# VHH binders against RCC1 domain-containing protein 1 (RCCD1): the designs that were tried, part 2

Target 1, 376 residues: RCC1 domain-containing protein 1 (RCCD1), of Homo sapiens (Human) (a6ned2)
Amino acid sequence: MAEERPGAWFGFGFCGFGQELGSGRGRQVHSPSPLRAGVDICRVSASWSYTAFVTRGGRLELSGSASGAAGRCKDAWASEGLLAVLRAGPGPEALLQVWAAESALRGEPLWAQNVVPEAEGEDDPAGEAQAGRLPLLPCARAYVSPRAPFYRPLAPELRARQLELGAEHALLLDAAGQVFSWGGGRHGQLGHGTLEAELEPRLLEALQGLVMAEVAAGGWHSVCVSETGDIYIWGWNESGQLALPTRNLAEDGETVAREATELNEDGSQVKRTGGAEDGAPAPFIAVQPFPALLDLPMGSDAVKASCGSRHTAVVTRTGELYTWGWGKYGQLGHEDTTSLDRPRRVEYFVDKQLQVKAVTCGPWNTYVYAVEKGKS

## First folded at step 1 (VHH)

Design p08 (framework vhh_8dlx_2)
Fold by ESMFold2-Fast, scan of step 1:
Structure p08 (fold): chain B 376 residues (1-376), chain A 121 residues (1-121)
Amino acid sequence: as target 1 above (376 residues)
Amino acid sequence: EVQLVESGGGVVQPGRSLRLSCAASGFTFSSYAMHWVRQAPGKGLEWIGNIYYSGSTFYNPSLKSLVTISRDDSTNTLYLQMNSLRAEDTAIYYCARDYEVTTEWGYFDYWGKGTLVTVSS
């Protein structure tokens, strides 16, 4: 049942290719700006140079270096190399189409495939009738890759609930709340404790015994959120996107008071503070090759996460948005271009009395869905 | 203080080659990755490629066979060599500095004013 509560999408960050983040902007938007009114957007997927918007009415619109529109669309996933679209097909079938991004929605797609529904009665009523969000395909047996071959089957025993792709890696959340990773590992983004690549999905053993509710993949870092609202984060940190101390930010004086939390081998956490204040500077972490527990300010629980190439965004249970990482294009939404190696609340939504419900990052920008707090 | 100045644009015939230059000043040029970006009339920005302090280059796959990026750290100059120019290569060409020293991805903190290349007749 559709909610009647009014909401709107907001955008901020890089828009130098003409991506819609707000009207009348130059190449960057530093504060959350409302997107067009009167359009019921249910999906936003952003690449570095273009953004795909899907409405509840089934309209797909492209904004940026790619342009065009299409009807009968159920979902879309934008990457730098290709656009994947799920359309209504004949009968109960859906049609998956993949275009080269530079010629999206023009001519013939690079690849197209009918997606057939699973056997009668396999609908999981506890699973909210989720049909697999791209790049995970409906039926959860395969996903779309930005590299040939575009269709990638998953092992039959792997019951995927969510799949997210980074620049070189993949994260998969299964029906039991377990996390798997594979792909390039040179920046620690797989979380297995090594920098080695994995050709097949590999279970993150460091997270066993914990039930995850969400995964998010950045360019070269990874995030997951547990059912209890804890954040685990790993991978590349040269821009502070893991909320761990960075070499770059220490010179600017923003890391004078540091706090680091790490996950022990038994899954317990250790929180350490004040390394820089004690005279010896805290070690700079360029790569974190296994999941680290991250605490938000004020002990807030996380419910949603999304990652750009070098930044991280998290929504709390109370509807606050926290962002950190590389901020030079304004993608953190703090009305400045300062990069951060610690979570900071986006005050715009607090000031406007808005409750944040969703966040989706492109590589260098951020899209947010928020509703008025005074609405029932 | 930081300044990037593109030059070498102009009117060229289809099928010809052209080399653009970008003169950098106000920073340690040899320590930064540099990018080329273009904008055709009435269109958005298109990333062409970059070059690291080490000389390693990365290109937009749709343009890789048509362009070469190089640098001369002794003169603080970035170059874009373009071959087999087409009418669709008509654009303003920008030089841009990468924010993070020695990065593999383009995050531009300073841009030049651009130089116009017109491929005609």
Scores: ipSAE 0.000, ipTM 0.292, lowest interface PAE 13.8, mean pLDDT 80

Design p09 (framework vhh_8emy_2)
Fold by ESMFold2-Fast, scan of step 1:
Structure p09 (fold): chain B 376 residues (1-376), chain A 123 residues (1-123)
Amino acid sequence: as target 1 above (376 residues)
Amino acid sequence: QVQLQESGGGLVQPGSSLRLSCAASGFTFSSYAMHWVRQAPGKGPEWVSSISGSGGSTNYATSVKGRFSISRDNPSKTLYLQMNSLRPEDSAVYYCAREDYTVEYSSGWFDYRGQGTQVTVSS
């Protein structure tokens, strides 16, 4: 007899390519919706147009613009250009396969390599082992990049525990709780106080003396959570994803409706917004180039964070979920499409007596694992 | 409210031409850059071409450059894709897509797409 787990996965936000978010046939889901019952999902990795689900039994299922399934899967990492899959090999070695997203799980992968996992049991002993998950490889000596070269070694001195990738940058958390960043910095996402790019991992000096427990990378913003439950956030804030004052999003939407958005030759877009000529504009923060301490409403401690391209989600120690940033597709879970430049609690989970245990953001959607609150 | 409806697809021989149209409604058409994207069976979406809101700037995927031309008629709220010298590799469902004006460094990201129109190029 198998015991039913008390928890379930929920999805909300953009699903215009058929991604499974627990909804019917819609392009977006505005309120947390339960995913299919009976699926024992242990990992979710979401790209813009597809999502990869890994079950506890080792099945990988793709939903959205990419479809298909594979067995003997230990982990998967989805990006817009590439799907990385870690599979059980015939021996103690794991097989890493990297696929072009458009041909995921079909034909030959772009690159494949046998990887020797860390010398601990395949099972995570009661969750006490380090959270070694893609894009960080099991040996913690290299990571997978969505851009060639796909295999990127890490210096032996970096005792990596977690690695997260944004659109142009990387964040690394080491075994001592120190944070490193590198990659593109034009939106302040590296947190070093400048907009300069870094080719090599660089220690975030502003966070020295503090012990971080988790990092999360968004499209162009960054978050870390300390062991004491404090949130530090930096990078791009055009949609309010840093919970710092941003432009009036309603006025920006109305202005864009009258003015064209031009695509530059490098693929970047320039917004042309009007404004009152003789009015003092409301102050806003477009870029935050160094870590800013963020307080949640009611002073709740944070334990988990995840970032989409333009939104942020944080789980508190008490099991509440807060979201903010760009909300156009309902990815904030507040039953509307309003963007927010301050954290708001997702009332759905409170109303349903659910305790949130995990959150994973895709670029424009959000996946949440929650369990029923016990009775003492 | 936002609707995009493609038309003009069909079965043609290699070397033929087709013109696709996309009728837009429910938004201020001239304020958005528009894209054509395609998806062949069993493959992911491939960005084909884009055009700015004013029509002043256009871009093309390397695979179609010199053969395809994107254009728009803002008064009639219609987007076009003129496809010349069609090849079997161009066979796909073609989607009209509205650009997400909030994305700064996107290549092929969009917030709305139509139902698509099938193009089959067969000898």
Scores: ipSAE 0.000, ipTM 0.287, lowest interface PAE 13.1, mean pLDDT 80

Design p10 (framework vhh_8emy_2)
Fold by ESMFold2-Fast, scan of step 1:
Structure p10 (fold): chain B 376 residues (1-376), chain A 121 residues (1-121)
Amino acid sequence: as target 1 above (376 residues)
Amino acid sequence: QVQLQESGGGLVQPGSSLRLSCAASGFTFSDYAMHWVRQAPGKGPEWVSSISSSGSTINYATSVKGRFSISRDNPSKTLYLQMNSLRPEDSAVYYCATEGYVDTAMEYDYRGQGTQVTVSS
């Protein structure tokens, strides 16, 4: 017999492929809904169409367009095309297996390699946050990429502590709290003040002198949280995911229809704002190419962040969850499908007297771990 | 309004090829990652392939890798799936999908109506 524990995982947002969020609710869940009772989940990694759950007992379960289970699993990282699994190996090494997502946990993986952990004799609790989680390998000298080559070495001098991947970019946090970015930059997601791509990790000079504690990568935006609880955010903002004003939220439907339809110089009709305007600058920010400081309501300190493709979620030191960005599948958790270009607290957890401890976003959904207040 | 319109399906014999097309309208196609997803009768949806907004990142399901090729033409707002060496197990309705959209006037269904592919002798 197992008893219900005071802490539980909740999910909300898109579940159109049968992801464990809304059995019987169709394709979307608009309010935080408890996941399976009695399952001690220590890692959630979500792609657009499926989610990977890892339990403290070492069981991996897939839910959605990919299905299956495996034992001896220490970590998993889900992308739409690829599932990376870290398992206990036959030797002292961990076994990294990279699976095509559609055939995950069936037959032979696309690639497999023994990885030697760099873990010292120090105790690192896995309850709050897992150090050196995928896609960063435990040795901190390589990471897993969703595109071949799947194993990508990192220069030893980088001393990586955390690595997160967006759709086209990467963010790396080093042991000293410095942030590096590389990959595609056309939406400003690299944070260097340009839209140029970077082939190699490049230090974010705008953040020098500050010590970062966490990084998070969305589809085309980036977030980091400092050790003092400050949020820095940059990249693409057409859904309001940077908590900066966006044209799509000020005049839902009308802005796209009205501003996006003009005659161009040859007389053909194009979808854009005309150049003959009287000259008031557009009040909306589509792209932020360098880190912007973001304040949460009531001056709350941030401790954790996670990004979906077009939304952002932040956990405060006091255990509150704030979400913003694209909300059309309910992934913001506000009991509606309204997108937001400013942080809003998810009242469900406050109303239920729950303290949020962890958040993990998939592209269009959100998973949250919360504990009853007084039992942190 | 956002529309995704798949075409190019049909009835073919094993070993044949088909090119599927997806015409996109009502959103800025060049800013979105695009996907092909298929669903056979009585089975759940199966992800087939994805392509990033720029076309630089491409992924395939193991079941189709080496046989299918995804591509996009951003100026024409069209997504393609070239299917070679078709097998009976490739029979399904093929859907064009995007990872998301920013137009709040759109319906929640990000997939088109689909195009039927039947591989039979």
Scores: ipSAE 0.000, ipTM 0.216, lowest interface PAE 15.0, mean pLDDT 78

Design p11 (framework vhh_7sr4_2)
Fold by ESMFold2-Fast, scan of step 1:
Structure p11 (fold): chain B 376 residues (1-376), chain A 121 residues (1-121)
Amino acid sequence: as target 1 above (376 residues)
Amino acid sequence: EVKLVESGGGLVQPGGSLRLSCAASGFTFSSYAMGWYRQTPGKQRDLVADIYSGGSTKYGDSVKGRFTISRDNTKNTVYLQMNSLKPEDTAVYYCAADSTWEYVYEGSDYWGQGTQVTVSS
């Protein structure tokens, strides 16, 4: 009956397939709206058309184009093509199950395997460490892929701590705080200074010597947060998701805009459009192929990051949430549908005296966990 | 001035074929996701197929293996090839475009006027 945690999950953005984002039945939610009261959600993983919620009690619930529930679940990872679920096994082994998303939790999975957890010797009784976060497997020797083969081994020398997948790329954070990337690079999302794909994990030399605490992968952009709270961001920016200047183009076609693409010496792509206002060409950055340092307003330190397909969300040490990028469905949480090419604080949580503790983006929506200030 | 103009609808017998076309203008076609939805009277619109700018496709379960979506970026046109048509395929077919490169859905940016497809003897 009694709530040990006075916090609540909030949702905003796209819900056109019936995804749980809050009260009401609209296709989009523009302001943070509280989710189901009393559900102790510890993991949210959102695909474009459905969301997977895992509770601290081990229940998995699907919402949206996929529906259903399952017990004894430790983790879940939702993609458009498949759902991966980690369940507690009868012994010390965990059971990994992979379903086709359209038939998730119905019948038998497409693939299932017992997985051995990583070594027990990581004693941290005071820590809040999670067992294993999909798509990285608990053994930290392999990850689950949304494309066959579903089980992908990692090289033995890689001591993975976190792994995140975008639409075409992967980011890996190792135990030493080093970042690796591989996959498709056409939008600069690998951060190596080229647009070429990498078949194997490649160390991001531009970040070498810095200790990263977290990585986040969007559809076609990448973010990492250092142990000291600095943000590095790279990849595709046509919606402003890198907090770099984006295109000033009239949506309704009132004027015929011309664009030209130029390459900077560092390989970033700069475009100019004309005829929009005072007649002066407005430069914007479409692709950033190397990690760029990003400062938040007021010099706030970052502790958590999450990316949608075209937007970015960051939680500060003081519990504030900043969002930017594509805002068409309200996924930035600013009570409008305006896209932003600069970080803006979500005032809802400040106004309600809430401290943000977690953020998880789906492709076109955002889920936030917040607690009341002064509560313990 | 965004326009989506559908063509190719009509009356066809069960087992027959039709090819729908959607000619687009007023936006950067190659940067948009394109798709087809259909609506039967008294029901909501259902996704038939979509195709994003990179060419990857998605189909509704009832049409997989029978329908094929394709696009021609040089002609600003998206196509729906419909084979082995059944009476339950009778509906108004709508072309949709979304500035999100990835997907189309019922709240997409732009919609055509629709073209009637009737499958009967």
Scores: ipSAE 0.000, ipTM 0.256, lowest interface PAE 14.5, mean pLDDT 81

Design p12 (framework vhh_8dlx_2)
Fold by ESMFold2-Fast, scan of step 1:
Formats: sequence, structure tokens, C-alpha cells
Structure p12 (fold): chain B 376 residues (1-376), chain A 123 residues (1-123)
Amino acid sequence: as target 1 above (376 residues)
Amino acid sequence: EVQLVESGGGVVQPGRSLRLSCAASGFTFSDYAMHWVRQAPGKGLEWIGNIYSSGSTFYNPSLKSLVTISRDDSTNTLYLQMNSLRAEDTAIYYCARGEYVDIYATGDAFDIWGKGTLVTVSS
């Protein structure tokens, strides 16, 4: 007779430091496994060796190579060397604290600053206030970086809605649905058609005229999801993380036939087929320097995306999870350690009659929030 | 049969350059990603970078302006070019086979290791 809770978090992939909540995880988890029962988590931010969990009640809990807990936390962002925490301050102010990961939540932070959310003096046309999520600060005028200087202002002309960081690059989504990228570009991750770095945010001209709803940054690849549910993906593909054919992923001797649509800077499209014909070796794509349109199996619309260092995860409108890329620690959730260069649905959630609502990737692991499907 | 043998280490003065070599045998070298990893005295492993069979290179961001990794598949040889050497570059340098690309590399990420070559940077 016990009433079931509305949803639960699951974890899989690399857990060699105990960074996933719950006992008995081992070194790697190959299938979605529930995190500790009763943990009311609203934010997960994962580094390779530790994970930061923020609850709806404002508790922060660290698991893995960094451990500890803190109260009055509104948000947290985990990187290898730094933990950024946003805490409730007096009045409308919040306190941003940046900790060395090794000594997180112990002693004095490396740096701290009061952050004032931009006051809304006018009525919100949507009738609701939007709060920025770390690494974008609540004021949406600056972000936190894993390297000094830790506080980085954004130009006033950039009306940021979302900001995500990869290993060497950054992606910014503005209020109009336009995408900007900057940082290291040598793996095609900026999407401008060159491998050159950009010191300042540069508009992705290939996506002009399209309205994006979300961006996600991997270690060296990039993803965005349009308001209509289309996926655009670019950058490094050596592990198949773009769902484009790769040299190192030969599956069972079957001919891999794929079509990728590339967007050029002028908005034109180039279709590329990754199948072999008449005995020629199958082509592979190591780097994709322009956004490529990716179709999911069964024509499903995407609503959420998240990227690890070498894998990609996408949630559909119907609550299905698709994963692909490097899988050697089980981070794709398919009950094996096989890497994939095409999207595959995570059957665990289908089998358990769960709808996926959120996904967050660490570099080598995946965290998923799912709720029970409605009753017939 | 499967072996990786590093060479080119030794004592060098600060500010000089040095090129390390790794000779591979017993496997199809051209099919594998290859890595350079170092271990300074009393410290853990530090991933330097890698090169894939495609020629794509990835570097530890802290080291990328100081090092270049290349390969010669015709001679089954991996190279590490180091420029502007400093005392802090004193370490045992290992070549290793694996697909790992992140700066979070651990010993478990590599399936074949060389025995290492010592580089000492001193005046």
C-alpha cells in the first residue's frame, strides 16, 4: 500500500572513486542503477572523480574523491580542480564560493564574491523569473571558469540564457535562441568550419534562422537542440560521440550506412553518407567542424542533451533516453562496455516503464532522472 | 612479443629541447592510439597527450604549448618533442597504448606500457 515516490535518480558508468550515491557500485556500472532512496536531488554536476548533488531543500552533498555536505546551497558546478557553489545570501544577493576540489567545503574557499541577480523592474512577459545555472551566474552577465580568472564577464550585448563548458571550449545560448562558441577549436568543437581558436564569443552563422532551446558541451564536441526538437552536433568523433561513422567502431561485419546533413556557414546543407558501396572501405569522420543535423531512430524529437568527455545522451519528448559514443566504463547504459557510433535507446527505462525527464553526464558517467509512466 | 621501448632520455640543461622515441613491436602499430605519460619524483602519473591512428592529437592543456606528439607508422615509432625544458619536467616518461583521451588518465586506461626513460633537467 505504500505510495510510490514521483521520481528517482539513476547513475551508471565510471564509479571508481565512489562518486555515485549508493553502496556497492564497484568500479563501473553498466546499467542504470538507482541512487540512494529518499535523496531529493534537483541538480547533479559531475567531475571525473567526484559528483556534486544539490537537493530541493538546499543541501549540497559531495560523493567520490571529494566528500562533505553544506546547507543553504542554491546551485553547484563540479570540475576536476574546482567546485563552484552558489549559496543564499542576505536579501536578493547570493554568495558564490569557489573551492579547490581537494579541500572542498573545508576551511576557506579559494575565492568568494557576492552576486546580485539582475532585478526585474518590468513585468516578466512569461510570468516567471529565469535563474541562470552554473557555470552561468544568476545575473547572466558573467560565468565561472575552472581557470583563473575565475569570474569572467560577458559583453552586455550577449543576453545569455545558458552557458556550458567543455574541456577547452564554451557554448552560449542567448535569449533569442542563437548559439555562440569560443575557446579551443582544434577538434572542430566551435563549429565555425575552421580549427582555429576564438578568444571571444562568436556567433554560429550556420545555425542562423534556427531557434535553439538548449546547448550541451562535451570534452571536445558540441550539441544543440532546436525548439522543434532537431539535434545539431559537431566536433571530435574519434569515439563515435557525434553518431557519425568512426574508424575504430566496426560492428559485427554489417555494412554501416548513415546519412549526415552538414550546415555550411551560408546555411546550405551538405549530405554525407557513411556507408560503403561495391566493396570500398567504409568512410569515417574524425572531425566535424560544422553543425551536422542528427536524426534519432523512429523520428523522435529531442528535448534535452548532455555530453561527457567522449559520449552523448539525449532525452526525447516521449521520455526515452538515447546514448552513444565511448562506452568502455558502461556510461552508455546498455549493460555492456561497447562503444557506439550511432544512437541507441537505453532499454532499462523502457523495461521499467519509466519516462526520462533529465540527463546529466560526467566525463565518464551518466546520471538520469526518471518518473513512472502514467497509468492506463 | 608485444613491446614498447622508450629512448632519448638523459640529462639536459634548462631551456633546451629534447625528442623522445618509442619503438613498438608485436602488434599493428598503425591501428592504435598511442600516449605519452610522465611521473615526476614523488608524484602521480601525469598524462601528456596522445595521437590517434588518424593522426589527431590531444594534449594536456597545461603542457600543450611545450610539447608535440607525432608518429611514423612506417617505422612503428611514436615521438614526443619537448621544448623549453624546465626543472619541473624531470620525470620518467612512458609511452603507452590505449584509447584514453582525457586529462584524467589513470594507469587503468592503458593496456600496454613501456618501461620508461628518465629525463633529468638540471643545470
Scores: ipSAE 0.072, ipTM 0.581, lowest interface PAE 6.5, mean pLDDT 82

Design q01 (framework vhh_7sr4_2)
Fold by ESMFold2-Fast, scan of step 1:
Structure q01 (fold): chain B 376 residues (1-376), chain A 123 residues (1-123)
Amino acid sequence: as target 1 above (376 residues)
Amino acid sequence: EVKLVESGGGLVQPGGSLRLSCAASGFTFSSYAMGWYRQTPGKQRDLVADISSGGSTKYGDSVKGRFTISRDNTKNTVYLQMNSLKPEDTAVYYCARGLRYSPTWSYEAFDYWGQGTQVTVSS
């Protein structure tokens, strides 16, 4: 792009441990706020209580309940108890270091292992492709898990391209655009039509014949985006994170507090909800065990997706950001704390004439990279 | 309005015992997993114990055998009985509400925390 200006990173949502989300005090940010010195950041990985930022120059910085900095870093992946860091080693090998988050970048890591990046691939030109993204190792033969054993081998035949972890499940995208899932299935997050767990990667047969470009794992829900820009979403929906009707969006899990038979002053009863004569109320969906096709407003094509524990964010081909799901800490970016069971465009970026290029969700916050729309 | 109010913290000698209570209001307590977490300044919150809506329990490795979590659904209260306290147990202890109907292994699944109660173990 001939006229592209430098971009900036923005943050919003929960920051109760001092995570950097932009300006302001307190525990939450409700509207996208610029991060300080965000232009060189090439990777953001957010845990619930801290965030890891990696720059193009190889600096890692931690913000929140974990703090510190390190050099020669290619990638980092933040989880609740563990920080995985990929460091440039001597020669072509990289060094994987796994730290307890509490003592991250201080003393000795819990364990370390040399990893060899993928050799000369037919479709991976030397020096052009970016290093592999944690938790998938660059060699695509293993991944890092927050649960012991921490180093998890992958069968070579999987030819993994992307791997994302939820709270209890994993999603894998292979070189051919096929999706595999395994782990806990109690919330329908594996997409196989049952609530049963899978111990090993299992192909999502419901998506066969389609070519997926990206996968994203939330706490207990799953998303993939096809090469043609279609969104498929499945799993747990109690917060509306699948953009399917949910029972109620009250953050405390109480049923609607004002759902009531209200008595007027003479004791007369009024209807609690809905009309008596019209069609039945729309059903709420708690669990969706098969991939469901999701249409964005105005038929926009999706190019990127990221999930928090209970919310979903999607970037469109035209550079708009849509968010939905649990909004208690402002992680949807709509200047309020309202949860949504429908995609809503984040108007901040439209109003500021910014084109969204990347989104990364932590469990309860959202990080966005955006550039100014070019103008003479 | 969800409220979680911790009580029972204080100063105790090594080897002593404390019983923490968390009084919950504003939601159907019996339907939710509940947990206790602790935090020392500058550190992330660590799981101490959690208890499911059905009463199943899980403990952090450093407290197994010494601490017991329990709940009383008639009083909307979750408890943490702390025995054989050590200086290393000094922290702010937080009560948290977990997922409806099931506990989670992940801290990030807990969506409400109380204000915290200080426990200091010192001679």
Scores: ipSAE 0.000, ipTM 0.287, lowest interface PAE 14.2, mean pLDDT 80

Design q02 (framework vhh_7b18_3)
Fold by ESMFold2-Fast, scan of step 1:
Structure q02 (fold): chain B 376 residues (1-376), chain A 121 residues (1-121)
Amino acid sequence: as target 1 above (376 residues)
Amino acid sequence: QVQLVETGGGLVQPGGSLRLSCAASGFTFSSYAMGWARQVPGKGLEWVSYIYSGGSTEYQDSVKGRFTISRDNAKSTVYLQMNSLKPEDTAVYYCARHPYSGSYLKPFDYWGQGTQVTVSS
């Protein structure tokens, strides 16, 4: 409730451009570390070289290769090339501003326009309007694109609730809990059972009949969480980010001279080496082109998900954090740099008696909001 | 080659009207969403209006009720009818093609050269 104990943000993973991830001066943080004391952060959006933090008081702070601060900010979205910021006006209208990342918050923005938040309707018990988070605009009729034109309208029949962008694809969750995807598909990240690109939002037929509560887009993989706490995951699995078997040495090894791609009856792609005399070649899954159900250890229900370029993070109903995928910079938070092709609980939060409430992944780092558990 | 050519800009008094036209060539016009954006001197670009391939429209709040976007697929032309013009509408207006909704497949977007609209007494 409103009287819950105060929480803190933690960071771990890559910080080679000076991104705030906690104490220390190294290029990477392997265990969750508290962010600056006294920062009341309500939004975190991370690119590979910088991070945008928005406070409850409406202050925006940039950390990393981009730096600076601004006031009257409701939301921010950080991408490699652009920073999008939603500014509060005196009335119900908000101002969207888009800057080139290298000159963020300096001079004139590349793009600006007024946006009116979409009303929740008269049946809202709270009596307040809720706005979507960037890159989805508060009007829920358009989103911010990293390519011009930066304002991208959505078809009027799409009642968007959430929109997330990967490196080459987009995921949209509508008001009815249906999932749409479009963009590049060569790594199976669209979930339609093919590797073909889609120019317009396309309904994921494989998820029909299920009600989704959240979507998350990684570099080349996708996740959604149902209202019942089930996880569906698809796309690229070179680093184990789908929690499916991967090659243990592929990260640092050379490309295998002979390689075969096999398509299973369920549509998953299996790659294997040929011609080895010592033992049979071990199969691994490189691409999963349709949603696959993922069970967490001990049957835990999921409530939130976030994806980096090559890793995945999930928060459970009981406040535990599970991470897996590429771990080279410590972004999994397991006090090492080992990559995992299965979900593993981040023990730091359990050991400190912290309940995880939110997670936001950058491409190579992870930000977590956690609150102290009560004595009873 | 994709080309977008804007016409119809000019000087008009406050409260007056102008109709901008954008002639498109080099692609299947009916398959693409089209839009208008404007740039006030010394400021960044701002989106004005979009029309989807199916005919549905969207407008920036400051121009709702005053501006109307339309298209003629047979002529490969998109229009912006601007009524009740205000001094704050003074800007260079650009026609743009929106080939992909949120797609990262297109390496760049297509814009016209722009047409100047000046609202002054």
Scores: ipSAE 0.000, ipTM 0.229, lowest interface PAE 15.1, mean pLDDT 80

